# Miniprotein binders against p81326, part 39

Target 1, 226 residues: p81326
Amino acid sequence: MLHFGGFIMEINHISKILEKEREEYIRNKVEEYLKQGFSKDDAVNKANQSWRTYIGHRIQDVIYNLLKKFLKDSGLKVTTDKALNNRNLPEELDKVKRLIAINYGEYLFLPDADVIVYKVENNDIKIIAIISVKNSFRERRFETTYWKLKLKESPVTSHIKVFLATPDKDNEISYKCPNGKPKKMRIILEYELDGIYFLKEDFEETEKAKHFGKIVEDIIEISKKL

## First folded at step 3 (miniprotein)

Design Ta38
Fold by ESMFold2-Fast, scan of step 3:
Structure Ta38 (fold): chain B 226 residues (1-226), chain A 80 residues (1-80)
Amino acid sequence: as target 1 above (226 residues)
Amino acid sequence: SMKKIRITIEVPDEEYAKFIALIIKELAEELGLEVEIEVRGNRIEIRIESDDEEKLEELVKLIRWLAELYGAKVEVEIEE
């Protein structure tokens, strides 16, 4: 039995705490930088930069560990692009890397694949999903869609699901106008990607835009069709 | 009767410890538990006193799950 209830409880606590703690983190960092002799404006700017870097890494680590824990009993494996960029790869991870790498003549590049889910059947590796983790959309907002379109071009990679996971604290893609129309960026991302998973409670779910708590069940269902 | 519990968590670095301490503070507040939390470098020390054993057990379980998620080492001691 998979403990989906435990997963939901765990991610709900984390998502709510991430939302509540942003202001406290910024306040504490501003105080630290002021004590170091920075001006108020510089301290605020530096604290905001620190938060962006810190929370980005933490969210990615949290997602990786949650997926590894809750997909294990389904025969699914999880890795990261960081692991795939190691100099000496185990044979299994080297095969994973080869199955998602995109060829640009003399060069091979990995897509924006912060977290990768795959399975091993009869010594054959099948990539199920790539998850891009974004804390903000100020820069490179369509990078994930570019990689999706590139993966779609090859019969080797066209089956791979590309998901976006984000708290979207600035309501950049979870906000809807009063007439129910989403923002342009949301429309494009939802159209091109296979799914968007929000680490927040307040948004309207669609077939492809869901609460992050649903990602485990969705990945398991996809894997059964491969 | 009052139960006293001490929890020690060791994590990779100081910034990580501060973040986890904030999470634990929020979880304790949700459960209506008063906790003392001290961060020393990469170590978090938590002291809890409560007569509500069920809530204490729930908080300890959540702390262990959180620590496991982050790959942290947890030690729990029950004081007299």
Scores: ipSAE 0.005, ipTM 0.250, lowest interface PAE 11.4, mean pLDDT 77

Design Ta39
Fold by ESMFold2-Fast, scan of step 3:
Structure Ta39 (fold): chain B 226 residues (1-226), chain A 80 residues (1-80)
Amino acid sequence: as target 1 above (226 residues)
Amino acid sequence: SMKKIRITIEVPDEERAKFIALIIKELAEELGLEVEIEVRGNRIEIRIESDDEEKLRELVKLILWLAELYGAKVEVEIEE
């Protein structure tokens, strides 16, 4: 059993807690920086940077563990770009790395692939999807799009689905045209990527923009076609 | 009959422990259960007492599942 109902429930709890914890975390960090002698503006900026780093890593860990757990029974495997940068790679992970790495002369550069889903059939590895996890879009707004376009250029990697997973608490990409005004970032990301998965309830849903609870079913469906 | 359960969760760092403790508080609130949660560095100590065995079982199940998702070490002590 895949436990999709339990998966959706867990994501909704995490999303709600992220909304509550951000304000408390930032308030505490601002107080801390003020005590260190920083100005109010500097304290706020440093607190926001600290939150972004902190929660980004937590969300990435959660997504990895959730996908690993719920895809296991479908014969799908999950790894991370961090694991692929390990010095002593098992043969299987070395093959995964070679199938997604972009060659720049003597160097192999991994795309923004926080989480990687693949399968092994007849001793061959097929990459199903890579997932980029973004908590905010202040910097490197289109980094995931850049990697999608690079992967699309090669017949070896053009089949790989590129997904974005985000809580998007600041509503930066939750709607295409809020109050009639186009949001360039949402429009471009939805157009270029294979999907956007939101770790929140309130967003404009499309065929490509869905609640994160849908990601397991979508990945399984994609894997059956490959 | 009243059941008492103590759960200890150990994670890689204090910030992760605080975050997980918050998730557990929200889960308990949704189920209408009161829990005592203390965070000590990278460890979370949870104490639950309830005569509603179904809700208690569900909360413990969710806590264990959550711990697995975060790659945490868990110890459970049951007092009947």
Scores: ipSAE 0.000, ipTM 0.226, lowest interface PAE 12.8, mean pLDDT 78

Design Ta4
Fold by ESMFold2-Fast, scan of step 3:
Structure Ta4 (fold): chain B 226 residues (1-226), chain A 80 residues (1-80)
Amino acid sequence: as target 1 above (226 residues)
Amino acid sequence: SMKKIRITIEVPDEEYAKFIALIIKELAEELGLEVEIEVRGNRIEIRIESDDEEKLRYLVKLILWLAELYGAKVEVEIEE
């Protein structure tokens, strides 16, 4: 039996890997800043700021790679919003881009779709889900909700599932008040979105708020009904 | 019997190389294995020598798993 940080390393323990990565990142960055002549307090603050920037890109990569790996045998494909914004776009990805675009009169814009899951059957492309990845909520709290509501307005995009994936390390939406009530932000996000997947171990699961490891089986189930 | 393994990991981003190396070091320490890890830009070179085949197998599997999470390319060279 193999353990990582005293725990068994499995796909559903991705949150534990990210926790260890954070600890090492912060330690290393604090050491680097101290060597540059910053005070201990300033070094810690700068390390935490650096982590917030780093984790945004890192966690999107993790989710992309995990979904690509585990959905491949189910005939599902995975791409990213960054891939769709390339100037030289393959025909298949150009079609994906057009199928998730939202109409604003003379303009078409992409939703905040960090990771996109789709399938190709008989040369027909069907978008299954988009996943928005957030490591903090601050002023961007309801951005994912906005895109969900816009996608529901069009028959072309109304079937697309919109998921939020988050480690929620600051307990912004996984925490319950002492009376057992979820925070307002959690209530709204869970109500409006098709699902929330937490990259952390310690939270109470609901029908729509689950451990990230369950996203693969959920997406496969959705794809079978399309 | 001693096993000697060299693993080369190539990641898309140099920042990932540093953090993968740190995670691998921590995993090796948990297993009681001594490893040599060198980071050069976006490349990580790992050298492991041990007669504990079970622990080596576990560490290699974890390294491959981590490489997958980071979208990395991995080359493994095994010597008897």
Scores: ipSAE 0.012, ipTM 0.317, lowest interface PAE 9.0, mean pLDDT 77

Design Ta40
Fold by ESMFold2-Fast, scan of step 3:
Structure Ta40 (fold): chain B 226 residues (1-226), chain A 80 residues (1-80)
Amino acid sequence: as target 1 above (226 residues)
Amino acid sequence: SMKKIRITIEVPDEEKAEFIALIIEELAEELGLEVEIEVRGNRIEIRIESDDEEKLRELVKLILWLAELYGAKVEVEIEE
């Protein structure tokens, strides 16, 4: 029996660390840009843009490490698309790569999958889920949806669950309009994807849109049905 | 050398045109290509200019696949 309370506590601890990291990062970047001759307003704007890029990579790494830690005892393995693009790929990861590659006639593309969950039974590999991590929806809004639609085409990949994980700090998809209607982007993403996991507290849960704390339990349950 | 491509997509369902345009915009960004997209009712007009013929070919293939998925009519014009 897994203790999911430990997972939630670790998410809360990491959130506090990321908040302190943001303060230090912004301070240092503002100073750096001021030394380059930018105005104070420009330095602040550039520092904020830099932070948005930085935090995207940080959140991906955090989610990878959390899932790796908390899925291990359930016999599940976790990797990244960066690991799969390594030149010296181990045999197991080469098999994972082959099982998620999408055919475009004479060409093969990997989906943009920040985190990949799979299991190994003997020498047979089963892909459970891919997770796309988005810090912002200002760009690349429907990339995850496109890859979900492509994966559904093939009997080899049609079982793979496609999830979105996001803090959605700008309330681009977690906020309901005053009339109770979700935003168009939220409606499309929730309809096409297998789930959305929010790294924030203030939103209304649905069957497919949940707090990130539920992702480990959901992935384990899905893996048992395969 | 620079190649200019114009793609016109006619979608059966007008309400799907904006959604398809957004997906195409994301695909172009993923490939590092700049694209001009205009949506007029059920028509999507795309203009792409690049000297990277491999990336251009890949984007066109993805657009053609997406159009087929939605039952759309496509016209591709290469300007030399």
Scores: ipSAE 0.000, ipTM 0.145, lowest interface PAE 19.2, mean pLDDT 76

Design Ta5
Fold by ESMFold2-Fast, scan of step 3:
Structure Ta5 (fold): chain B 226 residues (1-226), chain A 80 residues (1-80)
Amino acid sequence: as target 1 above (226 residues)
Amino acid sequence: SMKKIRITIEVPDEEYAKFIALIIKELAEELGLEVEIEVRGNRIEIRIESDDEEELRDLVKLILWLAELYGAKVEVEIEE
């Protein structure tokens, strides 16, 4: 267990602890998948995907709770796509669901809206923003961008801000770029989305790419203009 | 036996410190743990007391994960 007994830990030791926890998680999942009959390569890939999903859910919950707490005093409400799929959906959330749904002929689908911010004014619901939470960009790199473009097609949803929130620990889009062209993925995401909020220190800040701590004030400002 | 843990986190500025403190407070509430969190400039001081070693361990792990995410410097001291 955690027996540090008066020791001072530097960031390097913290990184080693988290790396060991990741290694143990992946090792256990690889063994589990091998036992199910998967090949070694498939087992390793599935274990890595499982780790990313696990960490992604954890950070998504934190973001949801943080936004719910700090937007409450501004009269803003927060929900999740998981809540919108609840068995016994309240009328208010059913209206939220209808206002964010995208039409595909005979079918209606929700965008990948991990966290949804809305307001209620005189019994009318206005969707302010949706936030997509991404821990990794290895799969579905432009998924958030696709949903942004679809939402822009309808006068009902075109006002909805689409934000990306990400730790980007692998530096896939949060670059320091004094000497060169930004990565293609960063250029496209920043151009098409309404904002990118990084849960990390080191990145090139712009008007659209900000530290996650600024998201609360940004959402409140947007809500006042709607 | 009751364990007392002191965690100090140093970040680039005071607004960053306030933001990290808010996240830690939310995580502690989810785990049902009472923590004392103070922001002093660019430093966050966290004090935790608990007889439940498993929940305490989980909160410390989450704090360390968050500190690593932000590249923050962390100092942990456990009183035996």
Scores: ipSAE 0.000, ipTM 0.260, lowest interface PAE 11.3, mean pLDDT 74

Design Ta6
Fold by ESMFold2-Fast, scan of step 3:
Structure Ta6 (fold): chain B 226 residues (1-226), chain A 80 residues (1-80)
Amino acid sequence: as target 1 above (226 residues)
Amino acid sequence: SMKKIRITIEVPDEEYAKFIALIIKELAEELGLEVEIEVRGNRIEIRIESDDEEKLRELVRLILWLAELYGAKVEVEIEE
């Protein structure tokens, strides 16, 4: 295999690469906006907003590819919300979509399921977990929690694990009590979700808040119970 | 002996290509290797020449690993 030193080593390299990429991206975008006539403060704010959009897509793709690669030998399949929104959906993915949809009267909506892990057994599909990928928590901090609570309301979806994966570069949820001050967001997210997986080394680890490298073994153990 | 390797990577768009090229430059610098990188649209062409076979193999391995993580199409040619 092409990976270097195994799954944990790959995650550590990704974290380091993302940090270097961010620095260069922000620097270039600030210069671009300054040339357009924006103030320094506006240029920095716009560069940070651009980075959030850009890195969100990259992190999601990386997580999808890593999970697909390392779960394949365990008989588990991985898909994305992008794949589920295709016009001409294969039968298997159409079934996956129906099994995670939430009912709002005459309407059905998908949760924030950037990456979905499922298995096929005797032509039946069982959803194992959905993973929400967040690179920042400024505006949509409890979206994942909302979807977890909605999924718990139905016997069809109540077994589905809801995970959050994040580099959390701004240390928004890395600690429960930084400098002795409680972080409500970290406390609530850890309490309500089934797990938080960090794409970084420096964070307050708990039974539910772990390094991303542990997600594969956790998903495999969950799948054995279904 | 001196080895010369060419790697071509295709990614989804030019923005991806530019930043993957930046990451590759950083990786080469960490290994003390000089690399020639050209970005043309969504395509990256990398040329590496070194007589340090171990470091060369490591850089190529890291480039292939990086390409796989981004789902990129890769072509490798060894001229020696």
Scores: ipSAE 0.000, ipTM 0.202, lowest interface PAE 11.1, mean pLDDT 77

Design Ta7
Fold by ESMFold2-Fast, scan of step 3:
Structure Ta7 (fold): chain B 226 residues (1-226), chain A 80 residues (1-80)
Amino acid sequence: as target 1 above (226 residues)
Amino acid sequence: SMKKIRITIEVPDEEYAKFIALIIKELAEELGLEVEIEVRGNRIEIRIESDDEEKLRELVKIILWLAELYGAKVEVEIEE
């Protein structure tokens, strides 16, 4: 059998592989947009945005599939916000959707939860955690924190753990300033969130900022308390 | 002795096929294995030849695990 730790190493490697292919991807997308009649500047901007979207989806898929595979033997289930926005939603997923919804008066909206972990016991559903996947922290950089704070306001959702998972390849939140201090964004995210899981090797672990490989055991331990 | 293995992987779409092909190529390079990878639409065809049976087995196991993880259809053939 392939060991779990070996898989985590390969997942970390995926980020590096995708970065190597960035220039080829962008070059091809620029050519595609130019053929559609866009200016050179617009084509470059659209290609860069396309790359960011592409990378985000690939990392989300990896995290979803890994968690689904390794949590199933612990009786835990995994879904995505994409699945919850399906028009033909199964009853179980409809219940999951309702249990993570945030109250805005007479309206209910879903947080931006890329991956959702829950359990089913005696026909009762309990949400364990939601995981936000970020490959970059430009604009809307505190969005995950906003959703965490909103979830805390309701007895229905206050128990839900909110995690951030990121390769942080640009060292936006894993790097320390020259004086040894973490950046403001890292300090705020670590303080407000329940955990940060890095898909990279080169960072300093804390109680709440860990290697992604530890997420499975952490989720299992949390589920036992619920 | 040298062994030759052919692996065919089918995934939901072309983007997934390219992504998985890149992962396999990098893993093979890291293991020092020569691999021939061909991507056609949503289909990936891989040919591996090596006299290092342990590294070959390791790469094949990783490929099968990745395919299972992504819900892909896989066919493995030993070529002579």
Scores: ipSAE 0.000, ipTM 0.270, lowest interface PAE 11.0, mean pLDDT 76

Design Ta8
Fold by ESMFold2-Fast, scan of step 3:
Structure Ta8 (fold): chain B 226 residues (1-226), chain A 80 residues (1-80)
Amino acid sequence: as target 1 above (226 residues)
Amino acid sequence: SMKKIRITIEVPDEEYAKFIALIIKELAEELGLEVEIEVRGNRIEIRIESDDEEKLRELVKFILWLAELYGAKVEVEIEE
């Protein structure tokens, strides 16, 4: 793995690393299930099911750690929805939670904000972006757009950028039709969201659909305008 | 002159340990460096010995970067 281009080269390596991790994980899990007495077909199916759960948490952890590391020098802070759901929430995180919460009459609910980027200046907290992490688009393809549209309804949250980060291994939103046009789902997601960041090499970039490595610079630029 | 480096990595998830070890082995092979890697549960122990300081620095730098991405605890020590 070559280190010539700093963060961008490092993140391009991440997509290849995740692909290699998938191959090894599935191989090991198939062996494990075979030893437990499952048939080969059942072992393969169970290994794939296990991977789908594992990779969701794995990609989210990678994104969190990368953003935390590379945004630190710009004075930006990173947290997760898991941190915001802790029982003994620090004052700063309690403020973050309140600034992204959406009002449903008597109730406040958090959007699907796997990773949250914010800044603190003179005890004022400004939310910069939320990142939704998706490995698959089978059943919940427009969930991220729902949260984007809800956040736009309030002057408190309307400035918050909503990004999607995905390896899109099954080419559900990175595939081009023979006529060169993207699928309906890709068109809608790209139109409604502030950006899509792919953890894969094989796709064509647009102004809003980019390699994940570009997310750091984009977030820093957005934060300077707030 | 030969430099000997020992790196210990502790990850929260045991599956991360196996994968980190695999990727380190692959980079070491690409750089032409020989490394000894032992994985015990969520702990990885790496021993590197080389007289090529530039390649050694590149490998160590990558290992530290990779460990940070996995939220791992890292200990580095230079051995005689």
Scores: ipSAE 0.012, ipTM 0.366, lowest interface PAE 9.0, mean pLDDT 78

Design Ta9
Fold by ESMFold2-Fast, scan of step 3:
Structure Ta9 (fold): chain B 226 residues (1-226), chain A 80 residues (1-80)
Amino acid sequence: as target 1 above (226 residues)
Amino acid sequence: SMKKIRITIEVPDEEYAKFIALIIKELAEELGLEVEIEVRGNRIEIRIESDDEEKLRELVKMILWLAELYGAKVEVEIEE
């Protein structure tokens, strides 16, 4: 089995950086809301809500940069759904977009593909994996699973691996059967998706549910088999 | 007061049917509604009975939204 010690170290450093960012962000937002006339309790609650939105985008960016850095030497390329929504796309990214877009009659939509891994061989593009990043599961719990099932319907996209990456701070999908009661969300997500990667240490590990530090090795292995 | 609704959903394959049925059961649980769901191959039969018209409308909206997302065929029958 291949291991990237540098990648694991980078993940550990990022966890510590995000904790420091959280402390500073909350402090600054509380100050801001207090200046607007909110009570201390309201200011704290609003700051925490603001952080939840902020951290979602921050984690997506972190994952993108890590994968781009550590997959480069394996000949793999990384992009984002945000990059694919730019009006003036380079030819390579336009081809990537066409290879993952799903047809709904008059409309084409991208799956929930926050991060996309692909390779280029002899000017042909092959999509390896898409990664959906979720900080919380409060509202759209099965959105990633919907996209996995849609991608399976087409010969063009059926080979694409669909992964979920999450810190799961609220322990919503960390365990299959806490307190003896099955957690439907964890069970369904693990069953339908190709993998779940946790940005935390405390979770129930399975063949499909792993620490995020293993994602680089897994993607490289998948790319070799295609 | 009490309303009965029967919804039949037909999807491309059995795997989709099982998955959609699980989502619908979870949504009904969140709304505090009891539903009867039967999966037969690629078909899902849902029976909902409730006197809470607002919650019933909410669940039906969610079911129709799910069916549209999955490109499913839907038949709805309302009985009093």
Scores: ipSAE 0.000, ipTM 0.089, lowest interface PAE 21.5, mean pLDDT 77

Design Xa1
Fold by ESMFold2-Fast, scan of step 3:
Structure Xa1 (fold): chain B 226 residues (1-226), chain A 93 residues (1-93)
Amino acid sequence: as target 1 above (226 residues)
Amino acid sequence: SKVEIRIVVEKDGRRIEYRFEFDSPEEAIYALEFIKIIIEEHNPDRVEIEIRAEDEELARELAEEARRIAEELGLEDVEVRIEGNTVIVRGRK
């Protein structure tokens, strides 16, 4: 077990950067929409809608960069599903793509693997974990569990850990039984997935539901057993 | 608290209430997605959404978005009432 106190400090610093980034993003988007001929009110509304989509991708980028930085010394590599969807892949990433893709007859599809952790040993690639990053839970809230169940079906992918990382700002999965009422989404996600990592302080902690600050240590431990 | 949100959904005579509190503009943006999720999950006959914000401008922004969400999800007779920094959105199927 390694302890990375700097990792937690970095998470706190990034939260402040994201707050400032929101202000700049909204200001720039409002100006852009005004130049396109929208009214001030319409420009503001469109900018706020754009921010909701942007913040989801921004959190993914932040998690990718943090894991890449803090797993580097452990010999672990990090990539994204965006990188794997590039037409011209380096040989190493092409191998990663083949080891994670799910077969649907004549088609191969990537799971919802926003961030992928793998290692290279003796020119062989071993996929350690897939991290699905969600800032909200929409109609496709169980998409991550679907991919987990599909990965279990193949001996090639059955060992891959599937994690969910989320700020869960609306408290949709922070507690199993808030006010005595079972939350299906939290209960099912915790049951089916290998772990849930919260980018917040206030949540019900279990062996599988933890603060995001513990993810680096957990991934390193998993890697040692492979 | 900068934003408080209360959502009441009613379906087949059963009433469920959710209450949440947000402290930042970024978190307030998640409140709108939360409203959408709750309405989609319950597919209610009736919805009442009450938003209390410290700032009137934020309240008006949230009101416009909540109205759009309710209409997009098939609620009819959508009413929006703004009283200073408090917004109430009601809709029915």
Scores: ipSAE 0.000, ipTM 0.107, lowest interface PAE 18.3, mean pLDDT 76

Design Xa10
Fold by ESMFold2-Fast, scan of step 3:
Structure Xa10 (fold): chain B 226 residues (1-226), chain A 93 residues (1-93)
Amino acid sequence: as target 1 above (226 residues)
Amino acid sequence: SKVEIRIVVEKDGRRIEYRFEFDSPEEAIYYLEFIKIIIEEHNPDRVEIEIRAEDEELARELAEEARRIAEELGLEDVEVRIEGNTVIVRGRK
């Protein structure tokens, strides 16, 4: 199987799987809420709200597993901020955590690094990219840009690419205004971040705003320059 | 010929069900590799794969592929049942 062609095909298959998963999730949640005494309309509304939260975590897991699978043959490793918050951290992951943590005087905090790509070279670790996954921009829409600006301030972390991955189903940052210009939020995110990868088909591609299917080849290319 | 696949993953008493419909056996076999990734993501305690084919010969062929997937997933106590054109594979982790 072609390396990047296989990745795109797998994304398409997983998208179809997620559509079927949504139907079953909503059905089960509606039944659960009805048993709790909610009205039919309230149960449906609550089930849809629950799905929006669930799909956010589900997309993060999908992206993590896809990148882990397709970057492996290029010698790249993938981890998550969830893994870095474990108490019994392996030495390699402890070093990864140290290399992306941001210093606030007495405190160290991790950026919103849902997925982290790194490589081991001569027994030393280089962080290549962090990927923030967002399914909605109604709140916390500029947190990713804040973390990018903080990482850029330090010579240790300034090389780290910060990407946003999003289905943007509500067209919050992929929609063009009637005059043909992008929304202010899209302009700011694209300007400050190293890239935006859309898990949708209907948008105008730019140098920084691309289909998610291009992320593997982009990360590999970046890693070769390090 | 048409193939229908139903996959149930169960973890900590919670069940998630996937249903797929394919126009050919070759397509169904190809999709089983991608379905495997979703199953692995759930890290399930139990897995059930139900395949409905158009004939018994096709069902037997698909049963072997489903068994292989179950073994690759590291499932134990793998049971395979064939009822006419329907195959059910169950296993636990």
Scores: ipSAE 0.000, ipTM 0.154, lowest interface PAE 18.4, mean pLDDT 78

Design Xa11
Fold by ESMFold2-Fast, scan of step 3:
Structure Xa11 (fold): chain B 226 residues (1-226), chain A 93 residues (1-93)
Amino acid sequence: as target 1 above (226 residues)
Amino acid sequence: SKVEIRIVVEKDGRRIEYRFEFDSPEWAIYALEFIKIIIEEHNPDRVEIEIRAEDEELARELAEEARRIAEELGLEDVEVRIEGNTVIVRGRK
């Protein structure tokens, strides 16, 4: 990875910006909810819920922009599920959408593919990876594994790597149980997915669970094998 | 779709619903593990599991396993209702 140090620096810079945004966002949202008649405790709780939604979208945007920037020189292209839901798709994106869509009889659904990495060789498109971005696991813990298992069922999509990217701020899957064993959800996610990339420093790395900074190198390596 | 599973968990007045659709009975293992993890994760006061399958026998087998999981995880008053290819399992603390 040519600009590895620069990549890590940008992640650290963005983390600091998000921390500052959090303080300002929560302060403003607490005041907003207090004006609506909520108690102080309810206002704080609602502001924290609002922040979790906001930061989820913000983290997706950051990941998309970082991958687009650092994969460009390797001939890899990056798009989003949001881009694929546009009515009038460019031919290239229409092909990407068709190559990741899952067939449910009368219906086609996109997987939980917040960010999609692919390559173009002549007129052929090869999907390399999809990345699901989760700020929290409370409500949607198994969505990414479900989509991995669906993609695995088809010869067209079975080669596609499915990654999870998460700050895991609540230590839901990055920490071990008191008895030293991984939590059940961590075991299942690591078993079923092709990789987990943490946007945090404090955790024990494995072959499949890594610091987010390694994702660029891993994607490039995978693309060379296809 | 060969199997459709709906899980509703309720805790402290909050209701959360999960839906899964599977084209193959091979997915039953993962569906049942998801049920187990969802119940463990939420530690609910009430659970409702609805299973719809093309095959009535498959629906019954999945319902019995779902009942066992609910009981193992501390839910009592487990009720199983069967209507053709649709099976509903309900439990509470």
Scores: ipSAE 0.000, ipTM 0.103, lowest interface PAE 20.2, mean pLDDT 75

